# Ledger of designs, part 15: VH-VL binders against Chaperone protein TorD (torD)

Target 1, 216 residues: Chaperone protein TorD (torD), of Ferrimonas balearica (e1svr5)
Amino acid sequence: MDEQEIREEVALAERRATLYWWFASMLCRELDSDQLNTLCSESGRVLLDALAEEPSLAPGCQKLRRALAGVQVLATPQLELAADYATAFLGDHLGSAPPYASVYVEPGGMMFQHPHQQMVQWLQQWQLAVSFDGNEPADHFAIMLDLMGNLVLKGVDSPEAQSAQSALLAEMLPPMRRWVTQCQRQPGFYAALAELLLAFVSLDQTLIEGEFSLAQ
Below, E stands for the ipSAE of ESMFold2; O stands for the ipSAE of OpenDDE; V2 stands for 0.75 times the mean of E and O plus 0.25 times the DockQ between their complexes.

## First folded at step 14 (VH-VL; framework fv_ixekizumab)

Design k4 (from j4 with light chain G96A L101F; at its last look DockQ between E and O 0.38; V2 from the best seeds 0.00; counts 0 for: pae E 11.1 > 2)
Fold by ESMFold2, look of step 14:
Structure k4 (fold): chain C 216 residues (1-216), chain A 121 residues (1-121), chain B 112 residues (1-112)
Amino acid sequence: as target 1 above (216 residues)
Amino acid sequence: QVQLVQSGAEVKKPGSSVKVSCKASGYTFTDYDIHWVRQAPGQGLEWMGVISAYSGRTYYNQRFKGRVTITADESTSTAYMELSSLRSEDTAVYYCARDRGYSYGPHFDYWGQGTLVTVSS
Amino acid sequence: DIVMTQTPLSLSVTPGQPASISCRSSQSLLYSDGNTYLHWYLQKPGQSPQLLIYKVSNRFSGVPDRFSGSGSGTDFTLKISRVEAEDVGVYYCMQATHYPFTFGQGTKLEIK
């Protein structure tokens, strides 16, 4: 058994999980001042530079940088981001893009809630509690991303967790594409974040299906 | 510009099947749903079913469920409706229509030109 | 299935005069998200249907402001403040709150 090969596999899983959890934290509520400062710091710049090395992620990274620059020249940048979050995600279907898979999955409105029930089943199966908000439906994209990060780490030692990654991506990506399209009606920081997120999840899915990872 | 272009008119015998195509252009095919609606001569409109172009999920009006199959091909941006075991009362114009999306609720903003299917012996 | 009943089924109007079309559903069309998925379509002679009003009262892009919709629950109305020759055709209401989606019988509008 090659120790170096195991270390590289664990390191890759840790990087993937960290990215899924980072996106979940960015999406679950509006950024506070500490999160904004971190994103604008050297560590945030290094993260975005690293993501932009992947050609499919570079456009989203560029849009996110431009949105950050635009907000930073305003008197109250954190308050502007909170307003952007509310405009993008917290209204009804007419004027916003609520970040829940059930809104975007079933044809002809929201009469079927399959993603919520599927997520409840998966959270129970993997013995995970929802950590963001006790009243959020389980199909919030941030919760799906948090589950994915957990499955990525568990997948190093569990064939069942590795297979579950593919199943979760298949459930998440179709409604996520519709959600991201909806987000682009109001360009801004969160629309750029949603675009980058979709590019990341799409890349991860293609690499998993092709037996490649981000470390290739 | 958004367009939905349907295949041409067909004449069929009772008991056979028909497959009508609906080619979409001017938008991202997988972001929207395609519905099928028919109209018998001199009659009103009747909703038949819907497909999500991305997921392939369908929902059928139970009046037609046993005889209707709706499919989509992302690579050609084309939806299809197949109606089997045709009867003379299936003579109608068949329309495809696009669903505008979740933030506006389900309503049909763009329609195809219609395809006349005539079932006669 | 939700039955959609339109009245009148036929309407003959002098140009420049108002017109009103009623649509009643067999059940409330209010959905749990607070929206009412009641829509109006016009099918002009020899054409495909076209969207006029969505979600009770919202005019679709390019629809003249002489068209308006109102109502709630089970009772809905389409009004044309001043009928023009181009308004001839069959008007349909449709509900999309409940599967299967259903249309009213249609109201044929003609110019006297």
Scores: ipSAE 0.006, ipTM 0.461, lowest interface PAE 11.1, mean pLDDT 85
Fold by OpenDDE, look of step 14:
Structure k4 (fold): chain C 216 residues (1-216), chain A 121 residues (1-121), chain B 112 residues (1-112)
Amino acid sequence: as target 1 above (216 residues)
Amino acid sequence: QVQLVQSGAEVKKPGSSVKVSCKASGYTFTDYDIHWVRQAPGQGLEWMGVISAYSGRTYYNQRFKGRVTITADESTSTAYMELSSLRSEDTAVYYCARDRGYSYGPHFDYWGQGTLVTVSS
Amino acid sequence: DIVMTQTPLSLSVTPGQPASISCRSSQSLLYSDGNTYLHWYLQKPGQSPQLLIYKVSNRFSGVPDRFSGSGSGTDFTLKISRVEAEDVGVYYCMQATHYPFTFGQGTKLEIK
């Protein structure tokens, strides 16, 4: 690769990682007022506009915009959104969409199953600390996304990290698809967010697979 | 209505294999896990294993020492349980059961009618 | 494996009288998610097992309110307030907190 190609690759990796962390930050806990304000600010709008330039992300971006518009007209948008977060992700299993991979791919549908164990191993392998509550299953989608972001950056000059990205996506996407379907049972910001996330991760998978295939 | 319909009775010789089918209907097959439970004559219930119809992932009772294989076919909404290296003590009624799902925790809300497998020389 | 112990193994009850079945696990059935996956099944004569109670105390759809479940940790109880003829069969407790899932020995309920 020439110098220009390297710069482009680095820039792309940085963009990808930033998006993974962006999604992770919105899923790890309810949005505080600052996060919501940022999301609804000009910078947030610019970000969504940029994402919407990608055809596969455009529908999700539009849906998220609509959802945000709906939240902003509320008297207490941050509190309402926090309630939505709790309802969607923290409630009992009935009617909720717990954001843990194990729930959707493991027999029995219980937490702390194989995906959790896999994530613990990967986090250890890549010397990444769990950024969330120590009692939180490691297969929380926010943690998986956080790991992905780190792997993306490492992957610029590490074939091992590139392979790890593929492995992580393979582990994350199947449960995420089912999770998104569950989220859609409660329309709103987080359903829209989940849909956009799935679209993004799916797109990213195609990019990674393409690059990997070309490298072989 | 939810139904699990199992294949008919089997008579097998020791050392052979048996494959029991469980056809599900009345619900989205991939939304629920399928468990297998057997009951020897006059005995209690013994859990054999489970499969996620969505992911295909399985867990087995290690007491069977790898003799059990559970599969699922989405296209036919059918789960299968194969037991190899059959022994006389494998003579039992074999049940498939649906796991009600994560929303309610792992438990069996619907059962097949059972399949008698007789192992005899 | 978690051992599930039921007591009694058999009981004969006069119609209209109450019945109680105990189920004890060799270790706590409290899972890390905060739930306790202890369930009760009834197998009527010549039939497949059927779900009665799930997660300790929740009646399955169609199950009469005569049936109730309680307990925590390692000790669980199924109660029938007024036994009816249709309640005849073998009752099983099952833990689904840890693999492999395990059943109690079963409790045979007969009518006097």
Scores: ipSAE 0.757, ipTM 0.896, lowest interface PAE 0.7, mean pLDDT 94
ESMFold2 (binder alone), look of step 14: mean pLDDT 92; pTM 0.947

Design k5 (from j4 with heavy chain S52D A53P, light chain S32R; at its last look DockQ between E and O 0.03; V2 from the best seeds 0.00; counts 0 for: pae E 11.5 > 2, off the site)
Fold by OpenDDE, look of step 14:
Structure k5 (fold): chain C 216 residues (1-216), chain A 121 residues (1-121), chain B 112 residues (1-112)
Amino acid sequence: as target 1 above (216 residues)
Amino acid sequence: QVQLVQSGAEVKKPGSSVKVSCKASGYTFTDYDIHWVRQAPGQGLEWMGVIDPYSGRTYYNQRFKGRVTITADESTSTAYMELSSLRSEDTAVYYCARDRGYSYGPHFDYWGQGTLVTVSS
Amino acid sequence: DIVMTQTPLSLSVTPGQPASISCRSSQSLLYRDGNTYLHWYLQKPGQSPQLLIYKVSNRFSGVPDRFSGSGSGTDFTLKISRVEAEDVGVYYCMQGTHYPLTFGQGTKLEIK
């Protein structure tokens, strides 16, 4: 590769990683006021507009925009969204969708299963610090996405990291699909976010497989 | 083209309820909020409430004190506004309107033709 | 609730002359995202309202360039550079920054 090609590859990796971390940041916990403001700011709109230029992401972006519009004009939009987060991901009702891969691997919906164990190994392998106090399983999708972002950057000059990306996607996508289905039982911001995420990760998988490149 | 077609005029007795429909076409129904706005004869516009057909989430103008119920049927691309405990002062033309939601701000780019609801003894 | 106050409430204009309508909000309509959600509608006689201006100064599709909006904070203005017969109707400003959405009283524009 020449210098220009390397720069382009690095730029693409940075873009991909940034998106993974963007999603991770929105799923790891409820949005605070600053995060919501940023999401609704010009920079947030520009980001969504850029994503929407990709046909496979456009529907998710539209839903997300619309969901944001729905809460933004409320007196306490951050609190409303926080409530939605709790209902969507932390609730105990039939429509709740815990964002842990293990929950969707087996019919029993048990936590701390194979995906968690796999994540622990990968996080150790790639020297990423994660809390293992038992309160937050390592297969939380935010953690998986964070790892993916790191692997994307490392993958610029590491075949091992590239291989790890493929392995992580293989582990993450099946349960994520089921998770998204569960999220859709409660349509709204986080359902839209989940759908957009799935679309992005799916698109990125295609990129990794060499069948597609992100235009953004 | 985008169209919002509302149900016909209604004449109601005080204390009864009225349910106005708004059928949307020309766009993906679940991509836009539907608002309801009414206008008493010779008066201005009053916002009643909104529904997100995608999530089913609703918000109402508290001035109606819980008398308003807005629903949406995705299968028919139709939004509904039901106003209960009707009073003479509820006599008005009721409009549904689509929220463009441009840059996340609510504003109405398409309106229904309006439904006259007359409340009289 | 945010109170929207329009002035004047009625306006009679000779065709070809300019018109100006003021809209004042009881609190700033500048939202945290940096946008100001003040919109203008026109309701022609016997018709439903139609969108003219969104976000203070953006003309909606199909709206003639003789219409313009301006303002910030709590004070906004709709201007018509050259009033035409088709401009007759009631103009409403609306704030979209907070629920409940609220409209001005309306300004009736007539032709002399």
Scores: ipSAE 0.020, ipTM 0.601, lowest interface PAE 6.7, mean pLDDT 90
Fold by ESMFold2, look of step 14:
Structure k5 (fold): chain C 216 residues (1-216), chain A 121 residues (1-121), chain B 112 residues (1-112)
Amino acid sequence: as target 1 above (216 residues)
Amino acid sequence: QVQLVQSGAEVKKPGSSVKVSCKASGYTFTDYDIHWVRQAPGQGLEWMGVIDPYSGRTYYNQRFKGRVTITADESTSTAYMELSSLRSEDTAVYYCARDRGYSYGPHFDYWGQGTLVTVSS
Amino acid sequence: DIVMTQTPLSLSVTPGQPASISCRSSQSLLYRDGNTYLHWYLQKPGQSPQLLIYKVSNRFSGVPDRFSGSGSGTDFTLKISRVEAEDVGVYYCMQGTHYPLTFGQGTKLEIK
């Protein structure tokens, strides 16, 4: 690669990592007032406009905008989003959609049989601390997304980190599809966020697979 | 030192149930899966099912058609396998085995001593 | 179900001589993470099975270096470079890639 191609690769990795970390921050707990204000500000609009340029991401972006608009006409928008978070994610998977991969593992998926233990090993291997609440199982989707962002950035200089991205996506996407389906039982901001997230991770997987296949 | 110690031999009547225990020691019980494998006299090995003690998730060999129930008790570090509607062909040695898991994939690094279950008319 | 076929089913070996056991699966054991979950166990007379080789070629802790594994896809081999009296027993291959987990029929190794 020449120097311009390297700069483009780094810039793409930085954009990808930023998006993974953004989704992780949106999922790890209910939005606080600062996050809500940022989403409703010009910077939030610019972000959603940029994401919506990808056709597969546009529907999720529009649903998020509508959910934000609907919440902003209420007396306490942040508290409404906190209630939506609790309804969507806090509880058993029969009445909500807890954001943990182990809840959604399919019976035939052998390598995902103990996602917590796999995540602990990956976090140790890449010398990453769990930056969220220490009581959260490591297979929380937010932790997986945070790890993915780190692997994306490390992958610029590490073939091992590039391979780890593929491995993590292979483990994360099947249960994430089931999780997103469950989220749609509770329409609202977090259901829209989950839909957008799945579209983003699926698009990223497709681009990674296309890139690697061309390099063969 | 990792150990899996199973309950003692049992003699059962057809149509009854048996519950075999597997007590784990020397490691964090909820960090590894427990599998059950049986071996009829003079025969090979047959996988029955698995439990993840952390989540309580199980997966069973469909050849047993719902007759197998695998459970785990975190407080005693003990896994259990219950086989119901026993038939004479269920006479076998039943093993529990620990799944090393993680990036190494499903393979059984430590096995219990085996429990002979005899089903007689 | 994945069928695991071992050959030979019985093997008599003079001490100090090599031995080779073949294991063939009815479909590829390569998993989507790039690993192949093919394992070898030894069941000595009157004992529980014990792990020898995991993921095709990795010796488990304490297994002598005269044991080695190789292969890929559907065709796998366990080799013993010099058979010793303590090696007698039944050798099983097992696949861990697909549910249900399945074992080969076993290969009984005896000393001549």
Scores: ipSAE 0.005, ipTM 0.527, lowest interface PAE 11.5, mean pLDDT 85
ESMFold2 (binder alone), look of step 14: mean pLDDT 93; pTM 0.949

Design k6 (from j4 with heavy chain A53P G101D, light chain S32R D33S N35K G96A L101F; at its last look DockQ between E and O 0.68; V2 from the best seeds 0.00; counts 0 for: pae E 4.4 > 2)
Fold by ESMFold2, look of step 14:
Structure k6 (fold): chain C 216 residues (1-216), chain A 121 residues (1-121), chain B 112 residues (1-112)
Amino acid sequence: as target 1 above (216 residues)
Amino acid sequence: QVQLVQSGAEVKKPGSSVKVSCKASGYTFTDYDIHWVRQAPGQGLEWMGVISPYSGRTYYNQRFKGRVTITADESTSTAYMELSSLRSEDTAVYYCARDRDYSYGPHFDYWGQGTLVTVSS
Amino acid sequence: DIVMTQTPLSLSVTPGQPASISCRSSQSLLYRSGKTYLHWYLQKPGQSPQLLIYKVSNRFSGVPDRFSGSGSGTDFTLKISRVEAEDVGVYYCMQATHYPFTFGQGTKLEIK
């Protein structure tokens, strides 16, 4: 593979990892004022415009823009987004959508089950520290996305890390599909973000499967 | 209206197997788990196992030593419990019960009508 | 397995009087998530069990407010403030914090 092709492979991995980490940062806690300001700025518009060039991502991008415009006309936009985060993800009522894989694939939605245990093993294997609360389940989607970003970069030089991407997606996508459906019961900024995230991860999976298929 | 309708009573010989069905209606089948619980004559309730129809994940009470198999058919909204190597001690009413799988942890909100399985001899 | 011990095993109550049923577990039922998965069921004569109380103190839809649950850790109580004829049957506590899930022996409630 010539030097240009290697440089393009690294650049693609860096773009993929950046997006996984961006989504992780958007989900790991409520947006602070700096994040909201950046998202509402010209740089945020440029990012969403770039993502929307992909047809499967455009609907989520459009919904995010609408949600942002809606909160910007309110007296305290950041506080409104914090309330949206809390009711969407932190509630323990039937309409909430906790962002943990176990909730959507384990009987009774019990946390700390197989998806959590698998994530603990992967984080140890890849020598990654968890920055969440010590009692937080490791199968929080933000943690899974952060791991995925790391595996994307490591995959440039490691067939094991490249294979691990497929394994992580297989654990993440089934619960994420159900999570996104649940999020739509409380429309708003985070419901739109979840829709965009699922579209992105699904697109990334199909591109990885295409590369794998061609390599065989 | 949520409803779980089980197959009819069965009489079985020792050493055979039985497969009890539980047809769900009135809700999205894959959104909830199905548990199986039995009640021997004059005895209390005994949990046998669970399936999540969405993921296919199962957990079994090890007291049955692998004799229990729980399956689900999404296309017919039906769960099944098969108990093999039957003994007279397996004579019981077998219930299916629904559990919310994405809300507040395991609790059985709706139960089937029960299926009497008699192991004679 | 977690042993669930109910007391009393049989109870005769005059209509309109209160009733109280205790349930003790051999281990704490507090799950790592901070929730306690202790539930109460009623099995009326000739019927399937029906949910009364979930997660210690939450009444299921349609359950009269004369039913209440309380407790924590290993000790739990179901109370009926005023017993009615429709309350006859066998009451079971169940834990779902630890696999395998287990039930108490049952408490038969009768009207005197």
Scores: ipSAE 0.278, ipTM 0.714, lowest interface PAE 4.4, mean pLDDT 88
Fold by OpenDDE, look of step 14:
Structure k6 (fold): chain C 216 residues (1-216), chain A 121 residues (1-121), chain B 112 residues (1-112)
Amino acid sequence: as target 1 above (216 residues)
Amino acid sequence: QVQLVQSGAEVKKPGSSVKVSCKASGYTFTDYDIHWVRQAPGQGLEWMGVISPYSGRTYYNQRFKGRVTITADESTSTAYMELSSLRSEDTAVYYCARDRDYSYGPHFDYWGQGTLVTVSS
Amino acid sequence: DIVMTQTPLSLSVTPGQPASISCRSSQSLLYRSGKTYLHWYLQKPGQSPQLLIYKVSNRFSGVPDRFSGSGSGTDFTLKISRVEAEDVGVYYCMQATHYPFTFGQGTKLEIK
């Protein structure tokens, strides 16, 4: 690999990681006013425009744009969005979509199951700390996405980290698919966000798998 | 409408195995977990295990010491419970039950009609 | 395993009168997520169990409002404000907070 190729690989990794962290930051808690303003700013627009250049992400980006437009016309957009966050992810009703992998793949729909244990091991293995409260399951999608972002960067020069990315995606995607479906029961910003996230992660998996295929 | 239809009654000898089926209909099979619960004659309910048809993952009541195997066939929307090394005390009505939507946490909203398994020499 | 203890094990009630069933767990049913998975089932004579109350106090669809559930931690109660003939059967509490899920012994309700 020549120097130019290396630079391109690093740049791609940085872009991927940034996106993972971007999604993670929006899912770990309700958006504050600054985050919402940033999302609706020129910077946010540019980001979504860039994502929309990818055909598989374009529909999700459009949906998210529409959802954001709907939020901005509200009298108290940040509060309304916070309420939506609570309803969608913290609620306890038919339409609730707890953002924990265990809920969607483990029998009984219980939290703190195998995916949580797996995440705890991976976080320890990769020496990563989480900024969630002590009682937060480690298989929160935001935590999984955060881990993924870190692995992406480490994977630039670590085959082990590359393998870990694949393993993490394999653990994350099945529950995320069901989670997104659940999110769609309540259309809005977070449903749109979840859909875009799934599209992105799915795309990323394809890229990773392709890379591995070429290496074999 | 949601229905769980179980296989017919079984008479088995001690040491043999029984496999009870539970065919689900009226909903997307992979969206809901299937539990198995048994009830000995005149006795209470005993939870045996659960399967997620979506992931294939299972949990078992360890009191059965590995004698229980729960499987699911998506193509036929059918869950199975196999109990091996049958004993007389395994004589019971065996129920399959659907776990409600995972938004509500684990509880059983629909039950099969039950399958009587009699173990006798 | 979590032991679920129901009291009484049987009761005979005059139609129109109230009934109360207690369910006590050997340990707290409060899950780490903050949820309490304590449910009540009714098994009518010759039938499969049917869900009455889920998560302590939520009536399942179609369940009359004369049924109510309450409690927390290790102490739970099912109440029937006005017992009717159709309420005859065996009532079971079940914890689904920890594997293995466990049931109470059952409470047989009869009409006087």
Scores: ipSAE 0.598, ipTM 0.847, lowest interface PAE 1.1, mean pLDDT 93
ESMFold2 (binder alone), look of step 14: mean pLDDT 91; pTM 0.939

